# VHH binders against Flagellar brake protein YcgR (ycgR), part 8

Target 1, 263 residues: Flagellar brake protein YcgR (ycgR), of Thauera aminoaromatica (c4kar8)
Amino acid sequence: MAELSTPSPASPAPLDGGRGDELEKFTLRGARQILQLLQDLITHRGLITAHTGGGHSFMTAVLKVDEERGRVVLDPSPDPQANRRALAAPRLTCVTQLDGIRIQFPLVGLGEGQDKGRPALFAPLPAEMLRLQRREFYRLQVPLAHELSCLLKAEDLARKPVEVSARVIDIGAGGVAVVVPTGAAEFVIGGTLPACRLALPDGEPIELDLEVRNLNRQTQRNGTEQLRVGLRFAALPRAADTRIQRYIFKTERALNAKARGGL
Below, E stands for the ipSAE of ESMFold2; O stands for the ipSAE of OpenDDE; V2 stands for 0.75 times the mean of E and O plus 0.25 times the DockQ between their complexes.

## First folded at step 1 (VHH)

Design s58 (framework vhh_7zox_3)
Fold by ESMFold2-Fast, scan of step 1:
Structure s58 (fold): chain B 263 residues (1-263), chain A 125 residues (1-125)
Amino acid sequence: as target 1 above (263 residues)
Amino acid sequence: DVQLVESGGGLVQPGGSLRLSCVASGFTFSSYAMGWVRQAPGKGLEWVSDIYSGGSTGYADSVKGRFAISRDNAKNTLYLQMNRLKPEDTAVYYCAAEDYGDYLWFGEYYYMDVAGQGTQVTVSS
């Protein structure tokens, strides 16, 4: 099909069905909500990856919602074999995104025909649609008062180990950005920093492997240069992920309350 | 809210040029790899180009030497300079951002995930 650098970066995977209890709060079941969301996908021409099972999928789009007949009209694949697999499948799992929101829904009872002289696929309206806000793109600017730090285990110019205490300037579900003095250590994009320690309030430091994703030299107002380093969490344990997300949520709520109170 | 807004498409003759832009908001743009993917009429999705947060670039063989990807982190904007356009470049072009996954909600997924509405490029004589 596609000429991709790797299959995984271009293939949004369906969510695990074993997480049904966790996903219930994000599931839309109201007929009007479902119709509105489908209409939003049409308006924004959202690309949909339709999974037909057995590791097969194709790209489609919602062309029309037929409210009177209770069905959606989908753009068929340019690959006839993909369309045959879709029609034979007992269920399609459709995955898309809109404004950073993940949308996933099942289609059952797919048929083929024509819409205004053009080939089309038809399916009954889904009974449910999953709508997930993508928190992993959100980055909290860390308040200076929190004094968050990360102890980096890095190397100097001679490949000798050094430890650098770096100030955390932003934090998200996928990583942190830190500030280090210019020359404190050498960083290589794509390199791994093992066994670093992230200090959060109210707990022991979290031991993490971090991958260097970006480097940016910045000049401060006082003329001093600093290096900003973007770091991805390589293998984040569940307990660490929970602590990081709780910190983000709690801090965001406090900042929102402060802004509303005029403080 | 996370948003990606593409622009710069249009109708152009073979051999012409276009510059696509994608304005990002709602996330720390400089920390993410960004890319362009396209879908031609009646065809599947094709990866076109990407640029990592550090500036390293990649290109599909079909566009290498003709297209140039770049980013302006101060403006949260991704660009695609398209030169020597061919009829086979006709497609809707989408801006995408790398996703690191979320262990709490749905496991670890590493894919190009956030995409905007797209911008239509038509190359015709």
Scores: ipSAE 0.000, ipTM 0.109, lowest interface PAE 17.0, mean pLDDT 76

Design s59 (framework vhh_vobarilizumab_d1)
Fold by ESMFold2-Fast, scan of step 1:
Structure s59 (fold): chain B 263 residues (1-263), chain A 120 residues (1-120)
Amino acid sequence: as target 1 above (263 residues)
Amino acid sequence: EVQLVESGGGLVQPGGSLRLSCAASGFTFSDYAMAWYRQAPGKGRELVAGISWGGSTSYADSVKGRFTISRDNAKNTLYLQMNSLRPEDTAVYYCAARTYSWLPSGYDYWGQGTLVTVSS
């Protein structure tokens, strides 16, 4: 497949700084690298989602880099309210993708004016830019036929130890999302589930610690409630990482082949 | 309402040159970013060159240094100067009007295309 899979519609949301040390290795701070990346966004006409805070965002693009003045020129929103929010915000968090690479950067000190007689937004060059490969943010939707499961060691509502076999609905380099019946176990965002076991098709289950990152309650078509739990791999040995990546690659290739050839 | 009409395509030998034109009507041309796309027989469409409403340009790596995109806002016309043409440049070339705004998001206005054949 020549085309890279795109994240879900919610994927343009900014990555939070709660694990800032994990993102540091993907952060560009060199002026030359920052300028080159911004020029690449111009060349490929990359659409940028600019987040102004409070759940508000608008679409923009880098129109120009003014190296002499050390600033970028941005396409304003057709919505004047969005532009007013952007100008009032202490910072914009800009998120985009280029050739399967997720790019995120802050802009501080946004102003408005004119470029060649047309309205434009401008801001100082960002001091840093995040550049993540597809692997770091990609999530494979697990086929139901694979019956991929993770045995969670958790506590029930009375704090009694329980083991819950949870169905894995998506998997990436950094973690899994699972579904469990509501009330089967108690989950707290930021809490760690020790010694869980991830069952992959090839080989023994992988024993690992999982950190709860998010919770989402779902009602199924039959009226049954389920809880979707996002879980981060707390630490992953190279052998386990290799097995997970191998599963992801093989499954993605099979899905791509099916999508192109299979009805 | 919106109309884009390409012209200037034709048969040319390898190493030759062609200039494509796109006449725009039905919208305020100077407010839109413009682009040239191409589609070879049996292949998908690819972006060749883009130009912003302000005149900033971008090019696909395969044409960089050989093609030049330009616009004349007084004439509502987009141009593509194609030099050092190669057989792999053979395609139908499409003029497109694009917006960076997400409202309305994801739309492009397209012309009907003009055929460029590079053959000896």
Scores: ipSAE 0.000, ipTM 0.089, lowest interface PAE 19.6, mean pLDDT 78

Design s60 (framework vhh_7n9e_1)
Fold by ESMFold2-Fast, scan of step 1:
Structure s60 (fold): chain B 263 residues (1-263), chain A 121 residues (1-121)
Amino acid sequence: as target 1 above (263 residues)
Amino acid sequence: DVQLVESGGGLVQAGGSLRLSCAASGFTFSDYYMYWGRQAPGKGREWVSGISYSGGSTAYASSVKGRFTISRDNAKNTLYLQMNNLKPEDTALYYCAAKLYSGSWYPFDYWGQGTQVTVSS
């Protein structure tokens, strides 16, 4: 394990972009391109997070591509339960990063068996693979010391307007992830929260419309419940985009400098 | 006063087993990805294994895959590494490290001082 900044091996959350037409230009469908990208993952020992649904995932890798049988060979999880969930899933969503590029692809029809006497998982070659540059998917983990917040304009259970100050835990060019106490407000995937206010350290809060992308319940060790909410910027003015990118790059530079300083 | 304190190292014969523990304090352990790294004499640091904040995802360096198992107990703020079929090449100082991990290329936030593992042939 290096002390310098290392790219995370895989994102824990699949990127669906919220709109498939926007991701189409980044989608590879040529058989040769797909084979080459899979081979690149093998050559560089790319770690893959395979999402099986219901918040479950496991770490795997492409061990080889069997072009003759039209399938990929995957490293099974050391956790037998994860393998059982994967085999029962209608689809795996595989997410990885290679040299600053996010790669995502589906696998359908997962099976199990052996490769040269060793347990393995098998799946037909994916018909498509998503390949995105860093800007589209990069999420800066917000340092706890920065105390970044986003004031959410939402509704409670009685449909009354409420304002909730949520802690920002990660931020990217496309959105933020925040944490709120369970029950503070009602969120609906695909719903829009208008006129929310994102507080960055340098300057006035940025007023933004946010779309709810995902919801995950978390229980802290002290028994308190929190809700993690993934929020997409519905439309981002150039000035706001510039400020967010500046914060991301400045913070990443500071974190990299701190790591090189011996942390 | 963030602390990561490793224990469980020692001298073991090739083919033997050890279980390492990393006790975390001073931060919300369940929010952090946890990692085991190692450094052998005269070598650089090597990433050994990682586990997501929930325990739902794990990863291993190829040199230890199938022999080592990473796990965590969020109720006890403790990270574990079960090491089986140890080899002389596994001799190193083993340390744990923590970072918030959510699709980001962040550096590690916290590091332990390490526990020595020596595997004799």
Scores: ipSAE 0.000, ipTM 0.138, lowest interface PAE 16.6, mean pLDDT 79

Design s61 (framework vhh_7yz9_2)
Fold by ESMFold2-Fast, scan of step 1:
Structure s61 (fold): chain B 263 residues (1-263), chain A 119 residues (1-119)
Amino acid sequence: as target 1 above (263 residues)
Amino acid sequence: QWQLVESGGGLVQAGGSLRLSCTASGFTFSDYAMGWYRQTAGNEREWVAFIYSGGSTTYADSVKGRFTISRDNAKNTVYLQMNSLKPEDTAVYYCATSPLWYGSLYDYWGQGTPVTVSS
């Protein structure tokens, strides 16, 4: 009766403002909290994936909070088509990370114009922001220097089995997100990729089954598109789970040590 | 514009059945997962069932074995077949969709369709 429905890593979690009850404890609604979080994203140069619908997104960033006009200023895509999709969208769903914590917020009423003589996108300040502090939603952004990859078993355009080496961009207790080389394979949301091989440091690749959860054609800040695939761990062996958790913990501590070390 | 319209709710006796429908427009329906949620007066909205674009399904423990979610991509429609209805199933039922990501967040919701199960 008094218990809130808790979202799990494998389950949908609603973000709609009219249905925030199960996510209320993670939802920031105070104007000061929202302004501070947006400023933190600016300070940490947080890259934002802005979902425009139809499986499309583009990479952006908050450039400025304009408190006088009550709006955020976003970096437009160098791809004009991505900007057109964004302006036509009923809303943007903005997703980012800060220290591994998922941050998500809606933007409605997107417009275009100029800021200090440069093209910019504008939207009213969001009335709410989601900051998912649950451990099951924690995602480590994989450092590029680690060169983590996952060998995926998929099908090519001719429906022939193919093995694709995909770069791991984030990892959590329940899954990974990867970048797939252009044209290398086709994926079906909800489909299972059996016997994939996740390469972690300090050992043999981990063999595991992955479920396709998300397909996202993301326009990067340089204007190129890439396919990002969200993958859920299925039938994860206990030893594999331990190795993944150890990697996340060790990497997080190393990143924290470097930040505090300040050279 | 992304739009979801639910229908099929009503009054039914305990042990009866209802089929809810949700028709989608304004997006490529076949690319998206669809879910059903319900909300009772004074309580938080709770998840009921989910169907992925590939056809895989997941159910809340309270409805497993009694409810079936399905989709018809040719009609842009998702269904919730509710059998062996109980008074505790009384709620307003909503359908929802969003881009899938790890953890999946719903972005779009319908207006809801009320279901009342009498004892």
Scores: ipSAE 0.000, ipTM 0.135, lowest interface PAE 13.1, mean pLDDT 77

Design s62 (framework vhh_7pa5_2)
Fold by ESMFold2-Fast, scan of step 1:
Structure s62 (fold): chain B 263 residues (1-263), chain A 120 residues (1-120)
Amino acid sequence: as target 1 above (263 residues)
Amino acid sequence: QVQLVESGGGMVQPGGSLRLSCAASGFTFSSYWMSWVRRAPGKGPEWVSTISGSGDSTSYADSVKGRFTISRDNAKNTLYLQMNSLKPEDTALYYCAASRYFGLTSYDYWGQGTQVTVSS
């Protein structure tokens, strides 16, 4: 029957020997940041999957943070065997999420006792917490129906100024990818396109400077060629960043709801 | 309804290669981060690799870096894992998994898995 074991879609999987160099930018080591994040988990009653090793885990929650003693208080499992495994483990890997953001942290030196007359597990405050911000890497594929465009200020092949309305095919926190017809404008990697205008479905176009990061020629299924241009946001104003993030979030939620409900 | 169906597993000698595929349906594939996660006999799930919705960002576990390549074809709703220089330690049931957010620590959807056995 061991061949019937499948991962649970409801249980998060921990990071196992992942890229430490890539994850460093998402790692919180400041004491105040760690305390605030743990308090946010308490406030939102976030469920935590605690991995004890050997393929074992249990569901827990942070009950409180004891700043004076430098420890967290966890809700024990209703399964006594899970608690015994946790206490015997050299390390717990705790995995949870808050507002769709993945959070992971280690606990070392787990003990048991009582909190206000109820059984509890205790561990020293983690020295680090991983907070994976989807916005740093996530690229939203823009629905064609949104007709999201960016008016690029560039030069044509004769080096004359030209304005090109380019279709936005993906968008993230750091930039956009656009498609332009071959020969419509000349792009140089590392070049800056000043005062371009990003048109979102609601509100006025956002004026911003874009840096060319990459170029790729794509052949469409009908044999026509178009140029894909990757563009980085340069010096993005806070209001523009907020509008872009709101568009990404709203569109992502709508697409996800439609995929599940067929609406 | 969501389905993820893995294929391409099998038996191979050490040093050999296999390419895994995962066919996705029932969700907007291009809006999800996709991952490969494996389960070896007697062990818990081990994350192997992740790719962003656009395909522009990839990450790998240290144990497979330089040997495995993750890729996707959004027009076909298919995820791939090219596995080269296979070792006996790579023997596991391989699952594809989907996450709405950067998907290294939690997943919204899982496949049924495909078996990879590396032995002489």
Scores: ipSAE 0.000, ipTM 0.115, lowest interface PAE 17.0, mean pLDDT 77

Design s63 (framework vhh_8fcz_2)
Fold by ESMFold2-Fast, scan of step 1:
Structure s63 (fold): chain B 263 residues (1-263), chain A 120 residues (1-120)
Amino acid sequence: as target 1 above (263 residues)
Amino acid sequence: QVQLVESGGGLVQPGGSLRLSCAASGFTFDDYAMNWVRQPPGKGLEWVSGISGSGGSTTYADSVEGRFTIIRDNDKKMVYLQMTSLKTEDTAVYYCVAGPFYSLWSYDYEGQGTQVTVSS
């Protein structure tokens, strides 16, 4: 059975929940910029998660940039099925990080062959690469002790209004991810949940509109299923934005201080 | 603004066929992979099929391979899902989603989907 991709905990997910135009300011289209970024990935030995669709991905790396032929050389998966899926896919979505900055790019026209007697995958140079500054798309993993919750105003299958208290598992400048019991409400990608209430530790709940960006079913280690819902802040008031950023900053600083121990 | 409008769903008996349609606007259609995803009652979204911007490559979930066919008409800005040998487990709301050139899953979806019900 296929599901809308649930990323492995060890693999970064493709960036979700953006209109193409929202990401244009972070998109590199210059040939020199693209070549330099690919070379930086080689120099820093960056591991890449390549998504082939349908919840399938594999780990790869850029081995070389062949400027003369206008192509990249990638390390194939040790799993032959992963390589077959990649070759059959409409495109690969490659996701990596460089110094905490998220990088995504498509590869179209994947082929296979050999480089210096070793199996390799080849693709034309990407026409664009997405380079996201860490702070603009940073996601704070919410400490369980904070008991952060969001009261969602949604609808059931009969279109009847329901309120669902959802646990916030991560939060960023652009939105939150929450978990809800399966069947608690119906969610439609692109749909708006009006007048939801985000509870932060300090102060009154924040009333805000949320847009559904992605849905992932996840099985917990105890065998229970939860629905993870990715939600974008729509029409966020400046006061609410300030409170959310302050929470993220203070929590990150406290977690960093704890992680340093006696240093 | 990206707009995707799904149609063609309905009630069919097991073993039946349906053709779903998706009309796209607001983006350079040929540059984007298109996908069909579905949500069965009370369950999460599951990916069904994908097609490259040129239409030269298609991919299918194991559960539908051999039964469903994805096609696109770039001149009309349409993507289709031809479904045959339908099973009760294919009952779901079906959505089409655009995969931006830099990501298959970073998209703007605006449709309500189209309901497919397979029952005896």
Scores: ipSAE 0.000, ipTM 0.109, lowest interface PAE 15.7, mean pLDDT 76

Design s64 (framework vhh_7zox_3; at its last look DockQ between E and O 0.05; V2 from the best seeds 0.00; counts 0 for: pae E 9.4 > 2, grease 28.6 > 24.2, SAP .73 > .668, placed apart)
Fold by OpenDDE, look of step 2:
Structure s64 (fold): chain B 263 residues (1-263), chain A 120 residues (1-120)
Amino acid sequence: as target 1 above (263 residues)
Amino acid sequence: DVQLVESGGGLVQPGGSLRLSCVASGFTFSNYDMGWVRQAPGKGLEWVSDITYGGSTGYADSVKGRFAISRDNAKNTLYLQMNRLKPEDTAVYYCAKGTIYWSGRYFDYAGQGTQVTVSS
């Protein structure tokens, strides 16, 4: 009587890590980013639809971020039943829009109380906030006519400081790609280039630190070899970030308008 | 006002197919990127696919090779052909209007959604 060993049910295959990666591309997890986004919601008085489950929701708003206590303060519903549902819910799914961008974030551990003598709902800061983005962060291909440049403070082979004016070929929120003549400087991946200057069309150059992320040799159509350097913004002041974002936005809009035959 | 009305959802067996439709109004449909997002039970919104105003398509890795997005600008309609459906595709599917803001491309409006359930 051979005991047919019933094959142990195959452990459910780990949820394909790819789904997590895609969501991650649209998910803010950085504490600073989350705080900033919440502050932006406050500033813009963004209305939030808070879903409590079971097809129920109520309108709320972020009233305050308490960084010291690590909590967010929400406007309670005028409907006491909605508030009861919210408090009973294991999780709130908050949905809102900021500047046309759909934002979703979970809140767990909701409580009620008072903020400055007014009824309020409290929750720990969200661990993540999702921005509904269509595609991965992409770098804007800089139109040649814009003639963006970056002055790189680098070193030559002898470790002598050199300044190299580099053409910016693409730009994103996280960095730039530039092209330099071969041999203009020595770049080391992971190395920092301090006090560089990014020239945008809308004002004075931005001083910033850049980190070398990648190096690629490229042959131009004319046969000339160039070095493409991928650079990350190592420390970008908020004002500089805003300028860069504005440039990208304006340029993208212009390109899209042109592509649509509007220009 | 921007309106997006989804249809075509339903119950299907694993391996089956569905075709979702979205009728858009309140904006010049042909001038905007469009897309699909979904929300599975207990999960957040997930990007599924998009199509640019120029016809360029993108897909999440989870649906690549199984789903096909298309648009008919004359009908102001967005489509999502879903083949080889899996239980993990069970979600409310939302049609979404695209926008460009800051350093990224986002969706700014979505419909009420259509339920897709994949179950044996």
Scores: ipSAE 0.010, ipTM 0.238, lowest interface PAE 8.8, mean pLDDT 83
Fold by ESMFold2, look of step 2:
Structure s64 (fold): chain B 263 residues (1-263), chain A 120 residues (1-120)
Amino acid sequence: as target 1 above (263 residues)
Amino acid sequence: DVQLVESGGGLVQPGGSLRLSCVASGFTFSNYDMGWVRQAPGKGLEWVSDITYGGSTGYADSVKGRFAISRDNAKNTLYLQMNRLKPEDTAVYYCAKGTIYWSGRYFDYAGQGTQVTVSS
């Protein structure tokens, strides 16, 4: 198991390079910024999931930053096997969250030692720290049972208005992804679809403008072709944003509760 | 803003029981997963238990069957009932708050802790 040998929801996984250039704007590389962020973790006693590779991880915390020696000091695991994995790993990937901001950083060159006469793990200061607001990048996979839909006000090939009821397959703070039959409408990257209607389980549908960000052709299990359309919310009102975030929060918690009950 | 205040620790004999409490403030308690972690003298942090906002529970193998986590959303309080205590349960026990969109052992805002000592 990637944690102590107990059933539990999966620990947060590290973000990989699949997001590419999008994550670079959230990556801190300045020594002063890195030191301050590590100090914030110490001050708030933030709990960190440290990934050692091979699906293994353990819980830790930053005990201190030794600025003079350029090192961070971490709690070792009470599980000796986890400590051995950490010391053998070429990289320890630390993941945590502080005040709703996801923080991820690598540690290389991990060593064992003593701090105040107690066992501790040591590493040079990280060369980079990822600091990003989860709400701006997280996309909830919408359960089919919720039957979320978005009425798109688009145009057909003849540039005539058409209304397309599209199934929402994922939703985040910044937009949705929907699927429509190929040929149901013409979509242009960068184009705006005004006065669309997003149907959430509570209240009236939300009227909003959507911007087309990506298009991907897909084949369904029955062989039917469909188009996945990535849509960004344009000028989202705060009330609408609140409803969307509330939906995501409640749905994610319900899914996590089900997973834990089924472990 | 977020406050977690643990209490209920103390000295107990092996085989005894103890109930820990954690009073939360500064957030909507009923919306968050909560958990307990512990740290024995000179050792690292160890996850003990967690409970989702909906009441689903998880336990470390070392405490399963002996400890019971629960919550009272009306009182903004998290509990850990610890039965059949062993000397190896001696530790500072910390209350931990889950993040707004995460669960499991991804916790922040650990409190100041409460000491549990199981005498030999």
Scores: ipSAE 0.006, ipTM 0.493, lowest interface PAE 9.4, mean pLDDT 81
Fold by ESMFold2-Fast, scan of step 1:
Structure s64 (fold): chain B 263 residues (1-263), chain A 120 residues (1-120)
Amino acid sequence: as target 1 above (263 residues)
Amino acid sequence: DVQLVESGGGLVQPGGSLRLSCVASGFTFSNYDMGWVRQAPGKGLEWVSDITYGGSTGYADSVKGRFAISRDNAKNTLYLQMNRLKPEDTAVYYCAKGTIYWSGRYFDYAGQGTQVTVSS
């Protein structure tokens, strides 16, 4: 458990009705376009995080596309429980990146078998794939120099209220990931942290409710243990959404300029 | 073009040690989380370890206490120090590049891999 599969703090939400209209122009539905994208993932050794629901995910890759049978062949997890969860799931949500483009697609009807004598997972070709350019990314790694923090209102092991100032390590339209010292508070996946305060450099802290989505234990360079907590925005005012988006875009542009050797 | 070139694999006896290296090029190494993923013969991909651009580390339960991930940003190089190796550690080890947009264990590129064989 805990570290046997790839954790997925604050992953992007699946396509929904209100967002679907905005994302439709980025959605590929042509069979040849879908086949080409899957082949590109094979060529570039694209690692895929496959979400099975309930906060569970595992790392996979497209091993091949069987165009004749209309199937993708996927690398199974070395964890038998992860494979069982995947097979039982009504759908997998697969998320990856290729050359700075976010790619997301569903797989429905997952089965297991063998390919050339090796265990494999099989799924029908996805009917659609979402392909978002950099400007539409939902997550941004927060530069350490920004010292972004979120004041969490949580509970200790005795269910007593405690406030924890947590460093924000990534941020997106749907949530944040933070780090806290081990033992600072008790976190339960699916639990709600009310009236937390997110500090952004462009004004007053934003008050918001956060839902715990995942937990991941890490060790710092100095040997100190820390916990990474993925948090979803449970309620987000329009003004807060605007400020978060502005911060993401400005920071991304600055990082892209720095990566290209900008001044 | 992004390139990740692994080295340091080989044959080692149980209880032995190996250090893997991964030389990165084609991107600003210091801006990215990096990790190691392995694939044992006939098995799927398994996340082994990661290190953030800020230096925080994570390890799979199967290797915790035995493996140490580190990075040298001046040399664009990622390392995996593997101690107290077990036959179960036999696998192809892949260096993996994270993304600038998500922290933790999201990777968008992997190298060609280096073979580690632990046998007596």
Scores: ipSAE 0.174, ipTM 0.646, lowest interface PAE 4.8, mean pLDDT 81
ESMFold2 (binder alone), look of step 2: mean pLDDT 86; pTM 0.882

